VH-VL binders against Large ribosomal subunit protein uL10m (mRpL10). Designs and how they scored, part 201

Target 1, 224 residues: Large ribosomal subunit protein uL10m (mRpL10), of Drosophila melanogaster (Fruit fly) (q9vpl3)
Amino acid sequence: RGKINIQRPKAPHYERARVVAVTQPKYPELPKAKSCFKTRAERTQQQQENPYNEIIAREVRNWLDHSRLVAFFHLSSITADDIFRVRVQLHKQNLHLKSYGSKIIEQAVKNTRYEAIVPLFHSNHCIVFSPDPEKTAALLRIVRRVPQMVLLGGIVEETMLSRNQLVAYAQMPGLHAVQAQLVQTLSQAPGHLIQQLQAHQNSFVQVLDVHAKNQMNEETPKST
Key: E = the ipSAE of ESMFold2; O = the ipSAE of OpenDDE; V2 = 0.75 times the mean of E and O plus 0.25 times the DockQ between their complexes.

## First folded at step 12 (VH-VL)

Design gi3 (from gd8 with heavy chain D102S; framework fv_imvotamab_arm2; at its last look DockQ between E and O 0.26; V2 from the best seeds 0.00; counts 0 for: pae O 3.7 > 2)
Fold by ESMFold2, look of step 12:
Structure gi3 (fold): chain C 224 residues (1-224), chain A 118 residues (1-118), chain B 112 residues (1-112)
Amino acid sequence: as target 1 above (224 residues)
Amino acid sequence: EVQLVQSGAEVKKPGESLKISCKGSGYSFTKYWIGWVRQMPGKGLEWMGIIYPSDSYTRYSPSFQGQVTISADKSITTAYLQWSSLKASDTAMYYCARHWGSLSFDYWGQGTLVTVSS
Amino acid sequence: DIVMTQTPLSSPVTLGQPASISCRSSQSLVHSDGDTYLSWLQQRPGQPPRLLIYDISNRFSGVPDRFSGSGAGTDFTLKISRVEAEDVGVYYCMQHTHYPWTFGGGTKVEIK
């Protein structure tokens, strides 16, 4: 062999490991022994991913706790420019469009009263938060022109509503005066409400599952 | 009425410990984050870290991790910033401030001046 | 860490005239959730900071409409349409999109 193989020192060995370690949250109990086969960058990325998810999950829970209106949508393929335009329109109405990874949503609602919504996030989705439940009508008006956003249901005044219940809520005259009464009426029949929510959720999940299976079959077309 | 009331000014010597407080009132304490911000004399603002009092989850700026401890006692709606051993370079004004959602930071404490001189 | 660069460092203005403060971030401030978390704070002499603008352009409660914010991506601007004596102080931009949260170096607005 005739050529010298000279490589620059790798940052994970001394420079890059220092930078990554400085920027990550510290755990109080680090392992005393380290595997020679794992790099510091791999350990740091694993730790960084977990602390990031923990923080964002708490931000989501914080949004849920502060929002009197939360609406859940299935999100079909949409351009970045189109979704940005919708976000701007919604923001003008104090409606905050957000997207999170499904694992973050699961962590945010675990062991809370909202755990039942987790199945809604198995597919591509987005969420709209607002402190103003009277803005439900404005929300539905704006998204009516956005077929890529399909309403799945929502939460109003900490009570889960199906798609049809949320639409009905938005259409009531003098909505601000009757909001508490409507939500209270739905809460008076927990067994019937739970059954209706489960039926609607299962129907939406079944439609989405069929849609996802059809998209998967498009990779292997049925026709010639 | 939302208020964040901090403990009074402190004059300390290097090596002494210190714990300053920030008491929140007029709002649901556990539904908001509390952040700590340092302002050295004649300088700008520096984010030190943040705590979620509901479960005491904390996140520190790398510049301050290991140098201070942020904690909260939700039963008395109070957040704390503490040093185990003060240095002269810790001389600064320290603010607590409230955060949620897009609002960072919407309400601030009056500040606690910490002077560390030998 | 995201560096927030403010210009100018000092802005002496005549009463009733506009002032403009620029803030540039070293990276995009668009959060993974889709929003941009850029705030403007005002610190009057001898007082704690107070929130003026959040989400780039939204005025916080009680903030006069002579304050406005604009920008996108990495470049942001705070404007005071007509400076009043009470506007004297130091203005900071702040981002809370990325951890650690960081502030600009500050811009001192004063009456000349």
Scores: ipSAE 0.583, ipTM 0.816, lowest interface PAE 2.0, mean pLDDT 80
Fold by OpenDDE, look of step 12:
Formats: C-alpha cells, sequence, structure tokens
Structure gi3 (fold): chain C 224 residues (1-224), chain A 118 residues (1-118), chain B 112 residues (1-112)
C-alpha cells in the first residue's frame, strides 16, 4: 500500500479535480491588505495617478497648520499589523498617525515655512499630528515600544526640533506648570524687592539714630 | 469662540437668483474648509460641497454640480452658496459648517431657510 | 457614491437605558493615509447638527462621556450608555473619506 505522500498529493483525476475546483468554496480572497507593502514605487505611481493629490496636499497642509505637535518618523521594516497597533494606541491619545507619499508632502509644503521638512521624507516615513503639545511625552512613550519607528524630529509650537530636543521637551513640565511657576516667581519678585528696599531704609535709619545718640552724648558736658 | 453666522431666511419665486452667506469668526478662516449641507423639510442631511477659502478650491457633490456655486471671500471671512435660478425643489434648510481633517464638520451655522414658492 | 446605511431608523428608548446605532458603509472608509474618516452628528429638534464623534471614536469637545463610537472598515456603532432627555433627536453618521462625502439616513432617538 504505497505511502500516501501527504506533502505532494498526486493530482486527483481530472473529473475529481473539476468537482473539487467547483465545490471549493471560493472564499473571497480577503482583500490582502496590500496597503502596507506597496513598494515605494507602487505607492509613488499610484500617487501620481491620483487626481486627488491636490486635495491630499491641502489636507497635509491643514494638519501642519493646526497641529501644535508634529513628529516625523522613519519606518524600518514595520508590518501593517504593527502600524495598525501603533495607530490604535496613538488614536486613544488623540494622536493621529498618517502616512503620505513624498511627492504629496513636497507639494503640500512647497513655498511654505515647512519646506525644510522635505528631506525627511526620502524614505519610508510617517507623521504623527496632535493639537496638544503636552501629548509629546505620551507619544514618545508609545513609540518607544516600537523599534521600527525611529524619531527623526518634529515641530512643536511652530518650532522645528531635533530628536534630542523633542525628547528634552517631553521631559519638561507642562506649559501650564511652567507658566504658573513663572507667574509665581514674578509675583514674588516685587515683594522681595520691597522687602530689600525697606530693609536698607530701616538699616539706614537705625544707623542715623545711633549717630544722633552718640552726638548727643558727646555734647553733654562732663559737669566737673 | 468659533462661530459661523448665516444670512437670514429667504423667500423666493422660481427662476429667481439667490446668494446666501456664511460668516466665520473666532478662527483663521483661510485654514479651514467650509462646507454646505442641504436638509430638505423632514429629510436627512445632504452634502453639497466644500471650499477652501485660502485659494477657493472647491469640490461639489455630483448631485449639486452645476446646480449651485460655492464661493468665498476671505477678506471678510465669508462663504457663499448661490443659485442662478431657483426651483421649488430647492426649498430646504441650508447649513454651512467648518471642516478640518479628522474633525469633520466641527462647527455649524444656525442654518438658512430657503423657501421657493410660486 | 458610498452609501451609508443606518439602523435602526427609529430607536425608542427608555430614559436611563442604553441606545445603540449602527452605520454601515458600502465600501471601506479607510483612507489612503491610514485614517478612517467617520463622524457622528446629533441634530436636536429645531437645531443645527452638532458633531459628537470624529475619527470613529473620538469625542468632540463638550460631548458627554455617555457617547461613544466604535467600529472599523465598514461597520460603525454609536452608543449612548444612558439616554437622557436632551439626547432626543436624529443622529447621522458621515463619511468624508471618499468624495462625494455622504451621510447616513439618520436614526431618530425618542423617549418612550
Amino acid sequence: as target 1 above (224 residues)
Amino acid sequence: EVQLVQSGAEVKKPGESLKISCKGSGYSFTKYWIGWVRQMPGKGLEWMGIIYPSDSYTRYSPSFQGQVTISADKSITTAYLQWSSLKASDTAMYYCARHWGSLSFDYWGQGTLVTVSS
Amino acid sequence: DIVMTQTPLSSPVTLGQPASISCRSSQSLVHSDGDTYLSWLQQRPGQPPRLLIYDISNRFSGVPDRFSGSGAGTDFTLKISRVEAEDVGVYYCMQHTHYPWTFGGGTKVEIK
């Protein structure tokens, strides 16, 4: 009884093959989420043919203009599933991860204050947008767990920051806390100044009083 | 505070032209889209189109393409919806709304009721 | 055009009870940028629409926490954990991923 080669089953008889082919539930090929591994070339080509590139470019511009936090990441061999997971995590924090073609970015930022970011988009990249700069710490916490996402830099409050500067920023106390501290410091300054001025005046008066008393004592003739 | 204020109710006859307005305030008018939405009496919401006031880039719903004109004057932070010739079927409430990215239509005008009756 | 189908058309709810509204799109609402541009709007009687939820699940400013959005791809849900009297109105889902942008037919929430 010939060992049924389970690894290379003999092609069934033509009739059986036909029946099997017809009876095999054509499971709709789950749309292969082709989205993530489209080669850069395929993405670029698709972007070139997209009549909506101008709209997308405007969207990008809007995100840039209204975001107080923008972070640029290089993507290194990240899977669609990983991106999705990260996206979900970021989304929970009102952080918006987006990926655009380099051409779209170039078009979006051409002749704008953001033109300097174009060189960052020569490789696989993504952008995270947030209306809240205080979310920088949360962003960094999330992406630290994703080694495939490499922080390149960002924009915070309309200021371009390096990777190191962003990290430093995230470690700073919140803007409100800093402002409160500043206000407190400023509010204390006048009080301290007044105190110092008063102290000097009081000291001066004391010195004068002592001097006056000494002069009075010198003028008292020793009644021999 | 972000506010969209629309022009008042209009009563028109068929064949007449009409231009209604939506004035934005409390935000940078040129950085957000303005959309127009129609709501016929007792019916749902219908997207008509949008305009980007910065460069007046406009997109229309196919159903409204050629039927209306959307425009904007950024100098006075006002968007417009215009008909060259009104029909009785144009009787509806018209809303303008601000749009941006994921936020969709985040702020809405109070609506302009347009009544076209013979 | 993307058809947005809402169910149910009407949702009579007892005060304090939960409500759930479904919105199904005829196509995936995932944009090329990776985001899904789905929003939920509330329209109270005699008032303009109000944004409740954007980006599937994010509550807009001032929206009570009893409102929540969920879903992915083509299926989306708006939930009200405890319906209040002020929640009476028509709810719309809206997609703005694909042009033309389209609204659902609306779901009327009423108090039993």
Scores: ipSAE 0.041, ipTM 0.616, lowest interface PAE 3.7, mean pLDDT 84
ESMFold2 (binder alone), look of step 12: mean pLDDT 95; pTM 0.961

Design gi4 (from gd8 with heavy chain D102H; framework fv_imvotamab_arm2; at its last look DockQ between E and O 0.35; V2 from the best seeds 0.00; counts 0 for: pae O 4.9 > 2)
Fold by ESMFold2, look of step 12:
Structure gi4 (fold): chain C 224 residues (1-224), chain A 118 residues (1-118), chain B 112 residues (1-112)
Amino acid sequence: as target 1 above (224 residues)
Amino acid sequence: EVQLVQSGAEVKKPGESLKISCKGSGYSFTKYWIGWVRQMPGKGLEWMGIIYPSDSYTRYSPSFQGQVTISADKSITTAYLQWSSLKASDTAMYYCARHWGHLSFDYWGQGTLVTVSS
Amino acid sequence: DIVMTQTPLSSPVTLGQPASISCRSSQSLVHSDGDTYLSWLQQRPGQPPRLLIYDISNRFSGVPDRFSGSGAGTDFTLKISRVEAEDVGVYYCMQHTHYPWTFGGGTKVEIK
């Protein structure tokens, strides 16, 4: 009914303030009691946030460690009902929509390879986690219908991908495409890693060729 | 196959110390939390606390803070529950269970029966 | 501490008939990350608990489709559409939205 301010969600405060304003006398509140209550609430919230942040940061780290797909979005103003509907759609695809404060993200990735993601969370955001990197296409299909979610980039198989790289990854079919993308992404890494991956690919091709030759030899008669 | 194998049943006297174990196998031990749950005889389940073996971070239920010690040794993929001085009221079944993400306790140990009697 | 209240305490059910178990929390179970962490566990006689339902309504691997969960906020329900002999045991709801994690008192399902 009223206006909704998502960046500073005042919906509970608006409804609470509306009821509270009618119930409580608006004049004469003691400044000391009001000031002391706010100071006490601020200190209690700060104290609770710090111990809470420690365990929540580990929950985030745990999600990062279990997710072969992580996608980062800028989140524009959106209603609680709309974000809930998106969450349900994503959950059906084993895609898990979450949002955390930047301080929690910073603590979660401290001393990890993912420290570079912290700047992405300085503004309003959301994260999608999934153990299934093949669900990238489904993720992008669902969020195309949600203009409030703007893709920034992601992590696939522990490799940071730009927006364009993630979109390209989503269009690639099957295991072969995933392996090719990993090799191409890692080609910006030390050359010995690239040579090692190329040797594995050649070995895999050789195994397939031997199998095909064995099958053909069984089917064809001997020539004289 | 994911398994949590707990140490065997214990019979103790009040005042004795005890350390029971929970060995995880078939999965990456440091990627999962291990929780401890008490079940008093004929009673329901009580959450005692949880540990993140990667860095040994622990969180206790207020009811058990200072009563037990939860620890882990990731090199042997084992979590521990320890008492410095047992009480008769510690007589119960103790379970370890694995946790990550949405899955509160997806795999459970078989339980360790601890009996404390004078 | 979040109190989880289960009803009924005991649910004798005729074989093949439905069973319904209620769980109420003393506070909302919606986590600050946006999810609701409400699970259902089954403990058969003489066995450790096992996970049935997570995230209110998602069946864990190997759990038959006759088990279903529903609810929101503070009110949750586990249903067994057709009780079988193997379903005898005690059922617990559990929340891991708020620390400390807490369980319901349990509901014993038995064949009458």
Scores: ipSAE 0.495, ipTM 0.770, lowest interface PAE 2.6, mean pLDDT 79
Fold by OpenDDE, look of step 12:
Structure gi4 (fold): chain C 224 residues (1-224), chain A 118 residues (1-118), chain B 112 residues (1-112)
Amino acid sequence: as target 1 above (224 residues)
Amino acid sequence: EVQLVQSGAEVKKPGESLKISCKGSGYSFTKYWIGWVRQMPGKGLEWMGIIYPSDSYTRYSPSFQGQVTISADKSITTAYLQWSSLKASDTAMYYCARHWGHLSFDYWGQGTLVTVSS
Amino acid sequence: DIVMTQTPLSSPVTLGQPASISCRSSQSLVHSDGDTYLSWLQQRPGQPPRLLIYDISNRFSGVPDRFSGSGAGTDFTLKISRVEAEDVGVYYCMQHTHYPWTFGGGTKVEIK
């Protein structure tokens, strides 16, 4: 009795195969969890065919134009679940994580001041937008916990910053704090100047008084 | 301050053409979408379409496609909604609103009442 | 087209009491970029609509903290923690994830 090859069962008779095929409960194909791993190629191809690419490109431009904080990240082997978690965390801070195809980015920034960012988008990437530059510290705090997100650089207040510059910026006191400090410093400057000026004047008067007293003492005839 | 100012109320007859305007101020007009929303008397809001003033890219609701024309003149920061031939059913309040990304329609005009009657 | 269904149609509320409005979409409002473009608008009598909430839960500038938005996918809720007299009006949910953009039918909030 030939060993039933359980690994390659003989194809059932055609009729049986038909019956099995028809009677197999068509389980609704679980929506194939679109493996978030659509290959870059698949994503790119889908983006090319998307009639909405122009709209998306305009949206990207709008984000760039109206965001005071833009951060560019390289994504290294990050799962969809991880991205989602990060997105939720960022969203709580009014930070918006977006991912766009390279072609969309190119289209969006073509002939704009942002054209220089195109080389940053050769690999898997995401962008974080915020209307608040003060959220830079919060952003960096969140992404530090996500090793798959590598900061490449950013734009703050329309200024392109390197990774190191962005980190440095996040460590700076808020603009308002700096402004307040500046105002305080400036407000103290006149007072200090006045004090210095008065000090010199007072010193001068003292010197004159001493001189006057000495002259008076010299003029007092020694009454022999 | 961001402001959208619409043209005044219009009373028209069926078959007449009409062009109403929405002037934006206080922001970069070319960087935001302008949308038009219809509100029939006592009814809800209906999205008609949007335009990107920078390049005049326009999208319409299927319900309004071919029924109206949305345009913009970026030089005077004004968007337009136009009918070639009005119908009585076009009687409604028309709002223009600024749109940007996730914010949806963040600023609205005061509305233009269009009355079409025989 | 995505149908936005709001419930209730009318919400009579006593001053100082909470109100809740539901908005259900006929399909998921999650965009391909991962965000959900759902907004809530308020229209007071005789006034144009006003943006209250964007991106499900973010309050627009100048909106009181008594307004809050929540939800995911197809189910969304606007809550007013303590209804004030000025809150009387019609509230609309709006989706702008998919074209054509669509509004809910509106919920009228009235003071009992």
Scores: ipSAE 0.020, ipTM 0.597, lowest interface PAE 4.9, mean pLDDT 83
ESMFold2 (binder alone), look of step 12: mean pLDDT 94; pTM 0.959

Design gi5 (from gi1 with heavy chain L103S; framework fv_imvotamab_arm2; also named hb65; at its last look DockQ between E and O 0.06; V2 from the best seeds 0.00; counts 0 for: pae O 3.1 > 2, placed apart)
Fold by ESMFold2, look of step 12:
Structure gi5 (fold): chain C 224 residues (1-224), chain A 118 residues (1-118), chain B 112 residues (1-112)
Amino acid sequence: as target 1 above (224 residues)
Amino acid sequence: EVQLVQSGAEVKKPGESLKISCKGSGYSFTKYWIGWVRQMPGKGLEWMGIIYPSDSYTRYSPSFQGQVTISADKSITTAYLQWSSLKASDTAMYYCARHWGYSSFDYWGQGTLVTVSS
Amino acid sequence: DIVMTQTPLSSPVTLGQPASISCRSSQSLVHSDGDTYLSWLQQRPGQPPRLLIYDISNRFSGVPDRFSGSGAGTDFTLKISRVEAEDVGVYYCMQHTHYPWTFGGGTKVEIK
């Protein structure tokens, strides 16, 4: 009966049908939930009516420029009390939970190596920023208790990592020098090697494949 | 280590132009916003506007839009506040301050006193 | 524009006694990103402002732990647990959640 509903929804015109086919959408079950975060519809409306999209995008760029750890999550429905508790727990570890509309993210990463990350924000999401990449293990321990937050991947020391790579990074022994050395080694890998390592990854692979193509375009060094 | 050094006090007459400066040092200048704050004699603080020196994007408080120009020269790590025609009501202390997401306006310049009298 | 209302306007305090400053905003300071950007500044006589507290309750580097911040939504408080002579000055709350950014009117903390 779920398939029958999927087969006979309201028919969108051609361009919407192409987007739906790529994303594998699910017809929503919309139980009312309390949340500190706005819904997708409210965020979309806010973006269109908010005259400040350009400045908010630069706020996001500022967070990206100062965060040695950035983690991306898919966010399922969650109560306001639960997300507030998670925010407090994360904040104690210098981990900053945020959410932005997809258009703001697109503007923030425009003309950067991170343009490939934009498709991750088609669905409900949140982002965690931190200046402390060694807090990755603490982040994963906290969100393990929060099934509504599903890790998609992240950025460590300006290098995009898949979900599995980020988990592996978090499991390494202590000492910041060892963890920094590993990230430097991964960053020195050729773009095609990054693509090969990520070929066996789930939904994040599409974003990383686009990123690898963008990194190949950015391989030319800049002077100054 | 982080410092914002502003240009010296100015005494001007109405109608004159003025450009005051704020030089940042000890940090990556293009990674932080620079904001300008006015404090009229004996009064509180007023946000005038902000600039992102990386691309010179500016945003003004509506109260100051069209009355001042905020700019930056990232090659010399300096932000500017300028008037094309000063008024006596522009007499105030002007501060620059560095801003970022992780700690707000964390470092402030020493202030530039601007006196405009006929 | 977000109006930030501070009370009291003046807080004379005996050395070693607590001080409490309230800041109330005309609307919620919860940013669309989910965080609340409420800061407290201190301006000692003849000096530029200085950051004390950011993100409601986080002390900036070098700020003594006798300063604490709390609050949510529209109501925020700065507390000084034991006022010292160096704490004399004017304290401002500031929001940078909504543009234009705005300050409270200030609270003068005085000894005696």
Scores: ipSAE 0.642, ipTM 0.848, lowest interface PAE 1.7, mean pLDDT 80
Fold by OpenDDE, look of step 12:
Structure gi5 (fold): chain C 224 residues (1-224), chain A 118 residues (1-118), chain B 112 residues (1-112)
Amino acid sequence: as target 1 above (224 residues)
Amino acid sequence: EVQLVQSGAEVKKPGESLKISCKGSGYSFTKYWIGWVRQMPGKGLEWMGIIYPSDSYTRYSPSFQGQVTISADKSITTAYLQWSSLKASDTAMYYCARHWGYSSFDYWGQGTLVTVSS
Amino acid sequence: DIVMTQTPLSSPVTLGQPASISCRSSQSLVHSDGDTYLSWLQQRPGQPPRLLIYDISNRFSGVPDRFSGSGAGTDFTLKISRVEAEDVGVYYCMQHTHYPWTFGGGTKVEIK
């Protein structure tokens, strides 16, 4: 009696196989918890096959066009849960965390003013969008607590900024504060000039007075 | 309470200039967008554009680009919509509305009726 | 531009009965991250528009619970569970996912 190879059971007769295939309870595939972050491989594969890539590309463009603050981050071994937590925190500040494939980004920014950002998207990346450039400080504060998010750079008011420039920008007083300071400085300048001019004039008059007094004293004949 | 109050109804002739206003109160005016929406008589709503009052950054609908100017004065928490030269076709109700980033228009002004007739 | 098609154009409803309004977009309003920027507005006669629902299904502050929004992708629905007299007006869907932002043509809700 030939040893039933339990490791490679002989394929059941075709009819039996059909019956087994039909009678196998189709357990609803537990919705694979779509890990919110598809692996790069999954994203790339999906991008190749997705007829909607153009639609997504347009969405990216729309986000770019309506955002006054855009920040680019590299993601280093971040978990879905961590991303979710960060997303919630950002969302409370009207900061929108999005992730796109490199091909989609390339397609979205092709022949646009944003084309320069393409080299930033070689690995796992995310983008944070905001309509408010004043939220830069808030963004950096939140992300500072997330070591897996590495700031690469950003766009503020249609200007590309390096990481260092973005950090510097966040430390700057608001535009209005700077403008106010400028106005104050400019308003003080004329006053200071006038004071300096007057000071010189007064000094000159004093010197002349002293000179005049000295001349008068020399002309007083010593009454012998 | 958040409130947007618009200027009163306007009756104008073709070729005249017009500037209507929208004053915001009850919130931080500089932190929210103000949008303008046109509603022609008996018609639906049309988005015209938006402005961020903090720095006066503005976006227009392509249909209204160059046709109108949107501006804001943050010192008096007021947004403006203006025409350099009105047309009869500009006859409509104009609404200002507050917008928060990528969300929606959550608060609306009462509207300004603009009538342009020869 | 994204075309928003609302149906029906007019919805005569008996007081206390439910109403349903459909809004269809010419393209998906879903962002790649799953967010959908669709809103419903109510405009009563002689009044400015009022926000009812944002992000498909979220009721705005002060909006009665008889209003509900649902849908996904390109198909969206506003439901009124029990129509009241104050609900008479024109309802608009609005998308702000794609530039330029666009409104539906409106649905007029009337009392029979």
Scores: ipSAE 0.079, ipTM 0.603, lowest interface PAE 3.1, mean pLDDT 84
Fold by ESMFold2-Fast, scan of step 14:
Structure gi5 (fold): chain C 224 residues (1-224), chain A 118 residues (1-118), chain B 112 residues (1-112)
Amino acid sequence: as target 1 above (224 residues)
Amino acid sequence: EVQLVQSGAEVKKPGESLKISCKGSGYSFTKYWIGWVRQMPGKGLEWMGIIYPSDSYTRYSPSFQGQVTISADKSITTAYLQWSSLKASDTAMYYCARHWGYSSFDYWGQGTLVTVSS
Amino acid sequence: DIVMTQTPLSSPVTLGQPASISCRSSQSLVHSDGDTYLSWLQQRPGQPPRLLIYDISNRFSGVPDRFSGSGAGTDFTLKISRVEAEDVGVYYCMQHTHYPWTFGGGTKVEIK
């Protein structure tokens, strides 16, 4: 409820007002904000936030440029402890599990050959990077035990592969030369990227349907 | 082979400007960051800043923000570190080093000794 | 800023004996992405630094297997199993998990 005088300061108002006037910014924030003007503090804050976002986006691009294996996953709810154990196991195989906001991913791949991956990141996601494409089999073996991670597809030797193609690559003999030849054979000329994106979207929808029915398929990470 | 070659030693007076260089070869210049590290005589290493050569994005250590400018010319695979006005306290060995996010600074230039005295 | 504390400041060792260097950070070096960006550098007299180990324990190309790294969170160790004459120099730990990137103060390895 309250009273008319509740909002008024006590007798020492003069001393309090004088202290506030001395420390208060010369230009009021609210009137400038209401007038569609931003205060210097607001502009400085935006500048600080933009440099942070820009550096993270370049770090992501750097990982894409240095990884001969990149695998994209849908990530459903998982505890911090469980994801930490998965990261430790993947790290032993030189596989690096990372998660970034969708806006950061979009900024990272804008105007690059990776731009086509943007549609994969409209929902919860994570990415596994490795400089060693021979680790694809180890990756799939590890994530087979993590039903919260569902393979959508990936990039091997700069070639975008569907879930099925990536699983086929993993099943090849351990000789890198043979696996490189397989990547060339599995890849298709014009239209390949569109086909891969469509296949990844269909796989993601299928996983969501299975999960919703409480019929989560442990085979999903390894089946193509 | 990967190599970073820096410009030669400089002897300057306080207040003078200076620009030193770091030329990369044997790798894709635009796929790596270039960082600058200062080592004052008899002291340890200090990170100054980095540049992403593909678009010349820079990030500086707060201690060096406004003190130096880092730039790069990807057409000649060269990064630069420059001062508008040198101080005696800028006397140091300056190293450039190649960086990518996982391995840290993997290859280093030979260093450029900058001596500033009156 | 993250402070990197190295001990000892100086490590005189007899040829063929082991050496151990400790590096402690003022805050955890575990990045939000799960990796730990802790590396070790060697600087021989009159030479630029050389990368020895990155991501705590990964040996860089050309680095002898007598060098090993270990640790987690805030406490890291570089070990040289059998010190050779060429190992004389100053060793630095470095973190690039947090901006600004910071180096340890250095540990001088000398033959006694």
Scores: ipSAE 0.678, ipTM 0.838, lowest interface PAE 1.5, mean pLDDT 81
ESMFold2 (binder alone), look of step 12: mean pLDDT 93; pTM 0.953

